# Designs tried in a protein design chat: VH-VL binders against Probable ABC transporter phosphonate/phosphite binding protein PhnD2 (phnD2). Part 26

Target 1, 264 residues: Probable ABC transporter phosphonate/phosphite binding protein PhnD2 (phnD2), of Prochlorococcus marinus (a3pdp9)
Amino acid sequence: SADPDKLIVALIPDENAATVIQDNQGLKDYLTEAFDKEIELVVTTDYSSMIEAARNDRLDLAYFGPLSYVLAKAVSDIEPFAARIKGGTKTYNSCIIGNTKKGVTSFDDIKGTTFALGDPASTSSRLFPELTLAENGLTKGKDFQGVFLGSHDAVALAVQNGNAQAGGMACPILKSLKKKGVIDPSKVTTIAQSSPIPQYPWTMRSTLSPELKEKIRFTFLDLDSDKVLKPFNADGFASITDSDYDGIRKAGKLLGLDLSKFVK
Short names: E, the ipSAE of ESMFold2; O, the ipSAE of OpenDDE; V2, 0.75 times the mean of E and O plus 0.25 times the DockQ between their complexes.

## First folded at step 8 (VH-VL; framework fv_acimtamig)

Design e5 (from d4 with heavy chain N52Y; at its last look DockQ between E and O 0.01; V2 from the best seeds 0.00; counts 0 for: pae E 14.0 > 2, placed apart)
Fold by OpenDDE, look of step 8:
Structure e5 (fold): chain C 264 residues (1-264), chain A 121 residues (1-121), chain B 106 residues (1-106)
Amino acid sequence: as target 1 above (264 residues)
Amino acid sequence: QVQLVQSGAEVKKPGESLKVSCKASGYTFTRYYMHWVRQAPGQGLEWMGIIYPSGGSTSYAQKFQGRVTMTRDTSTSTVYMELSSLRSEDTAVYYCARSYWYTSGDAFDIWGQGTLVTVSS
Amino acid sequence: SYVLTQPSSVSVAPGQTATISCGGHNIGSKRVHWYQQRPGQSPVLVIYYDSDRPSGIPERFSGSNSGNTATLTISGTQAMDEADYYCQVWDSYSYVFGGGTKLTVL
C-alpha cells in the first residue's frame, strides 16, 4: 500500500535490540500522533537482514548507518531525507579503542591483537576503523586479527573485558555507554578518532504516496520535541541527499568491499 | 626474572602417555599465550599447539588433534602438555614458549629449557 | 599447509656478512620471526615482526621481508653466531617454522 495504516520503522542494530527500542520510544509516540498511524519499530538481527528487508520492500521507514545505507540503496529504491544534527554538524566520528589494563594504548600496541569489529556493513565499527588502521600501517590478517561481534556495545564490552584487546566503534555510542556506566572509562583507552562521518540517514521506501512522503519529511525536519531528541542526543533533523554519502562509497571501494556479499 | 621452567626428562614405552609441565614466573601468567613446540633429534622445530591461560581454551596442530591435551593451573602459573598413544617418532625435546598477548605479536620471546622424552620399546 | 623454505646450510668467514633466506608464498604479507638455536640450547628470538630486535640482541642482526622471501642478515659475523636459525610465521591459526639453516663460521 502507498498509504498504509501501519508504518514499519526499522532501526539499525548498532546496539542491542532492547536499547535501540527503548531509545526510540519517544520517536514512536511522536510519529504515532503526527501520522495518526500505527508505528511498529523493528530491529533486525544484523545489518544485512535490514538491507534485505529494504530490498524486499518490507520497510516503510529505515534508519541506516552510512555504509549500510549505501549498500541498501544499491539494491532498493529507498529515499534518504533526514539526518540528526548536533552543534550545527551532521557528522560523527569512529573511535579505535584499546584495553587499558592490557596496555593497548597506541597503534603499535594493536600488533598481534584480536581487533573487535561490529558488523561487516558497519561504517564506524568496520569501515573506518580498518581504514584508519591501514593508514597507520596496520593490515588485517598480518598485523592483527579481526573478529565481528555484531554490535558496537559488544565491541566495547569485549575490549573492556579483554576478550578483544582493541576494537572500533562509533564515538557517540562509546560516550553513551560510559555515561550509562556500562563501560568504565578507566578500562578502555581511546587510541584514535576518525575523520568526520556523515550521520545516519533516515530513509523511506519510494513506493509511498507523494503526500505521505512529504508529510514524513516535514514531520522529521520540523521536529523539536525533547522527548524524541534527547535519546538521539540531537538538536534536530536536517535534510540530506544521496550524494552526501558519496564519500562513504569511495571509502568502501578503497577497502575493496563487494556489495554482492551483503545481498542474500 | 622472566623464565619458564619445565619438568625433567622422561623415558616412555610405545602406547603410553607423557605429561610435561611448564612453570612460568616473573610475569603476569594470564597475559601471554603458551605454546608447545617439539624437536626430534637432528630435526627442526614443530609447533604442537597453543593454550590461552586466562580461559584455558586451546588450539592444536592438526597432526596432534585427538592425541594432545594442554591444560593450565593459574594458581601455580603452570601449563601442562599431555601426549597419548606414544610412538617412537614422538621421541623429541619438548619446549614450552610464550608469546605476548599484544606487543610481541606472535613471536615466541621466552622459551623453557626443554624436556627430553624418549620413546623406546 | 603453508610451507617455509630455508637453505640447509650457510657458511661465512669471521667478520663477513651472513644472509639466510626464508621463502614462502607471499611471505611479505606475513610477519616473520627468527630464532637462533645453539647446540644443546633452547631457541632464542633474535628478530620479530620482520625487522625488530629484542632487547639484548646485537645490532649486527637485522631482518627484512618482501615478496616471497624473508631474510635474516648478520653483519660482522662472529664465532658465537654459529647456530641453527629458524624462520617462523602464523598462518590459518597455526604456527609454521622453516626447516632451519645451519650457519657455520669458518
Scores: ipSAE 0.000, ipTM 0.514, lowest interface PAE 13.0, mean pLDDT 93
Fold by ESMFold2, look of step 8:
Structure e5 (fold): chain C 264 residues (1-264), chain A 121 residues (1-121), chain B 106 residues (1-106)
Amino acid sequence: as target 1 above (264 residues)
Amino acid sequence: QVQLVQSGAEVKKPGESLKVSCKASGYTFTRYYMHWVRQAPGQGLEWMGIIYPSGGSTSYAQKFQGRVTMTRDTSTSTVYMELSSLRSEDTAVYYCARSYWYTSGDAFDIWGQGTLVTVSS
Amino acid sequence: SYVLTQPSSVSVAPGQTATISCGGHNIGSKRVHWYQQRPGQSPVLVIYYDSDRPSGIPERFSGSNSGNTATLTISGTQAMDEADYYCQVWDSYSYVFGGGTKLTVL
């Protein structure tokens, strides 16, 4: 319905699902109070499953990564409305990382190695790592072997443990994993950072009532609760538009990304 | 220091072509789009087009389609803008300006000094 | 083509607050950037993404964008702020500038 009693809120599985659910409990409580509605948090198995859920009109709110948003927007009646701010910016970076003990500290050291990637539909653990390597003369399948590990934390662990010599992932997630002690900073070297990437968009299905959509926008933009913001290391939320993601569309086109692979 | 340095002022006749260069320094040339913007005397800013230096792809404002060509030389970090079949209304200051490669609608954060081109009979 | 409308001029006394509007259909769904062009100089970015200041731009410059109007606000206006100001958006694979506003500090 256009004003349902229950909102299904999907979260991109860019880390372990239990972690994603835990980090969003504060948001769930905030939205429950603000909307006086039941809030169900959902984490799908992978990015393409979340895109498919959006295509089938099964989600009310969805927190996508930039590329997964672009893919979902192409096949679903959704609209973006908010992104988190940290340090005055609505952007983040992808990091190219290497195993320190194996001496992988430069782009030249990546040649001939296994390179860890996240989900195939990931911006900062697939699309931007491949673009960054290509800008430095390294082509996947020709100069290195790519392996898809599903999530950013899986990429970081594989590089730390030496199961992959190098990898690509979101810099903020790497920083968080180091701070939590999941990743030992002495075992993982940051080789490079990508150009700025627009932040993950919060989206809603366009078929919600105009009144509910405006309430959702205001509720996110007015949010200043530390219980919600501290798990995300965020200062707040700001408005966004679909055009903020046109650079992602161009980047996907440049790599010849096969869009049919993600939406079925 | 990030810098865009353009070629010097020119005087042209109607029907000729102009070619302005814009040399980038202090940043990774292939990570930024380059734009050309012109400003006729006493008038506002007019966007002419964009080039992606890494791949060389271009997109031009409809008004200039068919008359403008933008190229780049990645070995010298230089972008060129060529405007053909000049008319007196093409008299303007021509600017190059950069924006981030992946961010559509991003701001133009660094501008060249401008190149005055005068087209007169 | 998408159109941005600015007033041709705004006059303000030193120390007063200047406001410069940029009108466009549903401009609140777009990201607005503002440029300052002092006489004889190249444009300089003063506000991007509606309200963000680049490093080196004084806090007296601020911006907002909602509905059909974006606004550049200069508080405590100084003589050095006398310049032309342009708003800009991206629309349909094109970059669109407003017609410019001449700010006079009297």
Scores: ipSAE 0.000, ipTM 0.442, lowest interface PAE 14.0, mean pLDDT 88
ESMFold2 (binder alone), look of step 8: mean pLDDT 93; pTM 0.957

Design e6 (from d3 with heavy chain N52R R98K; at its last look DockQ between E and O 0.01; V2 from the best seeds 0.00; counts 0 for: pae E 10.6 > 2, placed apart)
Fold by ESMFold2, look of step 8:
Structure e6 (fold): chain C 264 residues (1-264), chain A 122 residues (1-122), chain B 106 residues (1-106)
Amino acid sequence: as target 1 above (264 residues)
Amino acid sequence: QVQLVQSGAEVKKPGESLKVSCKASGYTFTRYYMHWVRQAPGQGLEWMGIIRPYGGSTSYAQKFQGRVTMTRDTSTSTVYMELSSLRSEDTAVYYCAKSPWYYTSGDAFDIWGQGTLVTVSS
Amino acid sequence: SYVLTQPSSVSVAPGQTATISCGGHNIGSKRVHWYQQRPGQSPVLVIYYDSDRPSGIPERFSGSNSGNTATLTISGTQAMDEADYYCQVWDSYSYVFGGGTKLTVL
C-alpha cells in the first residue's frame, strides 16, 4: 500500500556490510520511534542489485550513491529528499591513491599498472577516478588495467597491500580508514582529488502516500539525534532535488556508461 | 540446480589449522553472501562469519575473531574458511550456506552445503 | 550479544499440532527464520521472515512472531517431521541461532 506498516530501507554497499548496518542502527531506531513502523535495513551484495530492487518497487527508502541514484532514477519511480551536511557543505571528493612502496605517487606512475576501482556503478570509486585519469592523459585499457573490487575499503586495502598499485575511492572514507588504523598513512599516498561531488542522496519510493512522504522528509530534516549523526560524521540533513545530480548525469554520459549493465 | 559442495572430512591435531572449501554452482556466485556455520557433536548451530564474494570483504563472529579467515576465488566460484590454533572443542561439522534472493546480510540461509566433519584429537 | 531461547524438546502424537517457541527480547521487531535438521543431515530452511515458506515446504508448517516470542507451528504432525528445529535472527552485525528443539513424534 501507499502507507505500509513496514519500511524496507536499503543502504548502498560502499563499505563492509556489517559496518554499513552498524552505522545506520541509530537511524533505524529513530525512524521506528518517529513512524511507529517496522524498519528493515537491507544491504545488497552490489550496486546493480540495489538498482534492480528499486526498479522492481521493492524498496521504500534507499540510500544511494550519486551515480547509482542517477541509474536507479532512470528506471525507477523514486525521488531524492535529503543528504547529510558537514561543515556547511553537501559535497565530497574522490581521491586517487597510490602504493608508496611501489613508488606510485604521481599520474605517470600509474601507467602500466593495475588500478583498483570499487563497484562499476560507484561515483567516487569508479566514475570520477576514470574521469580524473582521463583528464590527466590516462586511458583505461590503454595506459592501465582497471579491476573492480566492489567497495571503497576493498580498494584501499588492495592499494595498501600492493595487490593493486593505485586506486580511486571516496576521500572521506579514506580519511576514516586512516583514523581507524585500517590504512597506514605511510603505505598509501593521495595523488589527486576530484572536483566536488554532490553527497549521497536519501531517496524514497514516489508511490508512497503524500502524507508519508512529507513525514519522511520532515523527520530527516528535523533530525538532531547524536545516535544517528555521530556514525554519519554529520551535522544534520538538508534538502536536495533531482537536479542536484545533473552534473553526475553529464559525467556518466562523458564516460559512456551503458545503463543495461546495471539492470537485469 | 543450486548446489554448495564442500571438501571432505579432515582429522587434525591441536594447534594445527584447517581449511574447508565450498564450491558454488547453479547461480551467479558474486550476487549472494556466503556464510559459515558449525555444529559440534550433539550440539546446536553456531554462526562463524560472512563473506561478500564481490570484493571479498568479511565479518566474523566475535568468538572466532583472530582465528578465522574467509576467502574466495571468483574464477572457481569457491569460498574457503580457515580456522587456526585448533583445539578439541573445534571438533564439528562445518557448513557453508548462502543467502536467498534478497542479496542482503540480514537474510536467512536458503541453501546449505553437505557439511565437512573436522575432528581435532591428539 | 542477543540471546534466543528454545525449549530443549517437544513431544507430540502423530496428527496433532506441534508448537516450538523461540524467545527473545523484542523478537517481534526482528525477522525470524526456522530450520529443520534431520539426524545426520544439513539444516533445511522451513520458514523465513517470520511466516513465509520456501518452495517445497508443506503448508502444515507455519510461523508467527509477536512481542517477545516467535513460534513455529506444525499441524498434522507426521513421523518425518521428527527432527531438531532452530530459530535464527540477525541482530547488530551477527547471526544468532536458538539452542534448538528436538521434536519427537510418538
Scores: ipSAE 0.006, ipTM 0.536, lowest interface PAE 10.6, mean pLDDT 88
Fold by OpenDDE, look of step 8:
Structure e6 (fold): chain C 264 residues (1-264), chain A 122 residues (1-122), chain B 106 residues (1-106)
Amino acid sequence: as target 1 above (264 residues)
Amino acid sequence: QVQLVQSGAEVKKPGESLKVSCKASGYTFTRYYMHWVRQAPGQGLEWMGIIRPYGGSTSYAQKFQGRVTMTRDTSTSTVYMELSSLRSEDTAVYYCAKSPWYYTSGDAFDIWGQGTLVTVSS
Amino acid sequence: SYVLTQPSSVSVAPGQTATISCGGHNIGSKRVHWYQQRPGQSPVLVIYYDSDRPSGIPERFSGSNSGNTATLTISGTQAMDEADYYCQVWDSYSYVFGGGTKLTVL
């Protein structure tokens, strides 16, 4: 339906599903009232599942990571319309972290280690960490071993407890985990940060009615509710376009990513 | 104190090569990226490229591809920038500059060398 | 290639507020850095990450970035602030500088 009574709103599983759902309850309520529709929040098991859902036109709204969005856009008709803003910026950074106790505090220390990654389709817990390492002469499989743990919080915890000696994750998530007391700052050292990454894009399926699409755009861009924004750790949402993520496409090419590997 | 000290002024002829050095002190040399920026007389700043001291990897601005070479000596905490096939338009003050955060791309340049004037004239 | 556009010159009276703009396509999605360069001197970082001040930079310097324009603001402008100012961004794995703005304190 171009104007369904129920909207499926998918959220990328960059953290455990419970956390993601909890952080978006305000948004759920807000959208329910704004659209006078049933809102169903969905967190898929992994990034590829979300991409597949988009490809099959099962999602009405979807909050992707930058890379996962690019991958989804390649196989589906989704339209980006907004991204989170914080501190006046629409970018964030990827962080490479190391286990402090084990003395993993530099690139040299990453040699011979197990390096924790999130999802293969993750921007800040796969793409940029690997790029950063590669730029500094470290190659996965040669200089270190990679392991995919599924989410950013899993990466952080693995590094903290020493199951992985180093890892890559979104800096904002790391900051959040430290603030929440999930991660002890004394146990995890930030080794590197990536270049600025465009923020996660909100997308809608293209087959929605033009009227509904406009309402969605307006609702997000005009959103100033603390109930929504505080849990989301955002000051608001700003307009974005597909071209804003061309840098991600370029980065993907540099890493030699095969898009076919991200589709189930 | 963090400091970048560059080599002295040079006069070159067209077709020759220049090589400018930048000695770093006061911080862990291998942790921070180094950049080269030049400025022609009366003109603006122009980014030339980046060198990563830890691995020595480089990335150059497209304009200088094939003509610029950046290297580093970790034992002396020195970065070098060589520009070949010099032209009159290469006359400029050349600066080295470091990133403020270790192993970080896309950051600003927080510390700059004093600059090296290179004059290319026939 | 990405292009940053700055006014060639800005004039301000002492004690007044100077505003220098840096235009770029969707520059608000980037992080903008600002440099001050006095005559015969090396550039000095005055603002990074749109609005952050390095240690030692006076509070009268501030920055903002949204839409297609980043802005450097100097409140209570002093004679010593007379200099060239450059904005900078990271784009496509390279750095881009604006053309620079000459700030004159009248």
Scores: ipSAE 0.291, ipTM 0.739, lowest interface PAE 2.3, mean pLDDT 93
ESMFold2 (binder alone), look of step 8: mean pLDDT 94; pTM 0.961

Design e7 (from d3 with heavy chain S57W R98K; at its last look DockQ between E and O 0.02; V2 from the best seeds 0.00; counts 0 for: pae O 12.0 > 2, placed apart)
Fold by OpenDDE, look of step 8:
Structure e7 (fold): chain C 264 residues (1-264), chain A 122 residues (1-122), chain B 106 residues (1-106)
Amino acid sequence: as target 1 above (264 residues)
Amino acid sequence: QVQLVQSGAEVKKPGESLKVSCKASGYTFTRYYMHWVRQAPGQGLEWMGIINPYGGWTSYAQKFQGRVTMTRDTSTSTVYMELSSLRSEDTAVYYCAKSPWYYTSGDAFDIWGQGTLVTVSS
Amino acid sequence: SYVLTQPSSVSVAPGQTATISCGGHNIGSKRVHWYQQRPGQSPVLVIYYDSDRPSGIPERFSGSNSGNTATLTISGTQAMDEADYYCQVWDSYSYVFGGGTKLTVL
């Protein structure tokens, strides 16, 4: 249906599902009231599953990471329309972290280690960490062993506990985990931060009615509710376009990513 | 309920290959690493290898390098272990086991399959 | 390769405390896990990360790890505790099991 009574809103599983759902409960309530529709939040098992769902038009709204969006856009007609803004910026950074106790506090220390990554389709927990490492003369499979743990919080915990000696993840998530007391700052060292990455895009399926699409855009861009924005640690949502993510496409090419491998 | 259900017992000849399956249920399959452990009759536990949630990364015990292959199918929530060039010494019960958390190493095995007896005899 | 050493057997009277050691070079710097295996059954995790106890495991099971020795302690040993016990560590991209200890309850 172009105007369904229920909207399926998918969220990228960059953290555990419970956390993701909790952080988006305010948004759920807000959208329910704004659209006078049932809102169903969905957290998929992995990034690829979310991409596949988009491909099959099973999602009405979807909150992707930058790379996963690019991948999804390659196989679907999803339309980006908004991203978070904080402090006047629509960007965030990726962090490379190391286990402090194990003495992993520099790029040289990463040699010979197990390096934790999130999802293969993760921007800040795969793409940019690998790029940063490569720029510093470290190659996965040669200089260190890469392992995918599925989420950013998993990466942080693995590094903290020494099961992985180093890892890559979104800096905002790291900050959040420290604030929550999940990660002890004394146990995890930030080795490096990446260049700015465009924020996660909100997307909608192209087959929604034009009227509904406009309402969705307006609702997000005009959103000023603290109940919604505080969990997002955002000042609001700003308009974005597909071209805002061309840098991600370029970065993917540099790493030789095969987009076909991300589709089930 | 979290369960790991393995394939049935097998009888093999020297030089053949075995492939044991482990079907997972009751949890998010793509979030946890899987392990294979075997136990020869009257002997201790022997770790064979680990496979990550996506199946794109494995680490095998040195003893089995070149003979063992671990794979997983997300669509069926099944992990496979193949061992080639079988020898009489490969007669054992083979277990699959899962990690309890999103860890690559160092964590324990919280759930085990029921085991698969493989007998290699001429 | 890293080696874990366990005694082949330990005997204890009912109600007494059983102690099973697991020796390894600087094992105190590693995380040690323990498994119980009864005859004809799959292993069961009884201690993880040196001293943590999984849900469902009786409080009489405890663990410690320091120096070159990790220890599994079973207080108030019961007949049902008769089993093989294995220690385990992660080292150099591999898991290593001890040789196992047969606990007999007299």
Scores: ipSAE 0.000, ipTM 0.495, lowest interface PAE 12.0, mean pLDDT 92
Fold by ESMFold2, look of step 8:
Structure e7 (fold): chain C 264 residues (1-264), chain A 122 residues (1-122), chain B 106 residues (1-106)
Amino acid sequence: as target 1 above (264 residues)
Amino acid sequence: QVQLVQSGAEVKKPGESLKVSCKASGYTFTRYYMHWVRQAPGQGLEWMGIINPYGGWTSYAQKFQGRVTMTRDTSTSTVYMELSSLRSEDTAVYYCAKSPWYYTSGDAFDIWGQGTLVTVSS
Amino acid sequence: SYVLTQPSSVSVAPGQTATISCGGHNIGSKRVHWYQQRPGQSPVLVIYYDSDRPSGIPERFSGSNSGNTATLTISGTQAMDEADYYCQVWDSYSYVFGGGTKLTVL
């Protein structure tokens, strides 16, 4: 349907689903009022399942990470429309972190260790960590053992408790986990930060009516409610286009990622 | 063939813990949410909680918060449910069940285990 | 605390149509699923998303959902349909079952 009575809104599982859904309750309420439609928030088990859901036309709105967006766009009829702004920018960074007690404070300390990664389709907990390590002479499978833990909070906890000596994750999520007391700042050292990464895009399926698509775009761009913005850690939303993610496409090719691996 | 095979019946005393296993086969274990549901004698079905087998994330029904723990082992495609501080009211058949889709909300349970009878008696 | 209400029992003669109700506040806005449980067996999904039928479930099983009532309908009821039937929804981070309806075919 081009104008359904109920919108299915998928959220990327970059943290546990309860946290992700809770942080978006304000947005759910806001969109319910703005659209006069039922809003159902859903979280898939992993990033590739969300890409597959988009490929099968199961989603009306979807909040992807940059790499998962690029992968979904390649196989789905979707379009990006908004990204959050924080501190005047539509970008964020990936952090390389180490266990402080084990003395993992530099790239050399990562050699021969276990390195925690998030989801295989993650930008800041997979793609950029691997690129950053490669730029510093460390190749996954040769110089360190990579393990996929699924989510950013799982990466942070594994590094804190020593199950992995180092890891890669989104810097804003690490900051939030430290603020919440989930991560003790004295137990996790930040070794490096990536170059800027374009922010997670909000997307919609292109088969929605033109009237609904414009309403969705304007509703996000006009949003200034603290009930929505504070849990989402945002100052507001700004327009984006597909070409804003061309750098992610290039980075994926440089690392040799096989796009077909993330569907089926 | 998609199948969920649970561990055998158990007899427990009040105050003990139970732990039931559920081994999955015939599908990609990490792609679908797993649930636990119980049924007391002569009673209806009662949802206990959900686990994401990919990352191990869990959410529990309010009634069981603090008493239930769900875990999984991806190398054996097995989920576990542990219920502590048992009472006679916990006597039930315990089922594992999988969702037919990837969502945390709104889904059905398309494949069920055979059930595990746990009797809690003095 | 969301509550689904089902009748405790429904009796029908063979060949007749059985109707099992599932009452809930604004249940029409939710996706309703139905399970059949024969004595001594695990539940089996018979209807999902209000009205969809899994492969292998006879076409005589149908479902509807509007307002405050969802309904499972079994036309041409057969002796093998004698079972307990449960409706189920999701609400507020929880999966909720109705109390169950015993269908007797006599």
Scores: ipSAE 0.104, ipTM 0.640, lowest interface PAE 6.0, mean pLDDT 90
ESMFold2 (binder alone), look of step 8: mean pLDDT 93; pTM 0.951

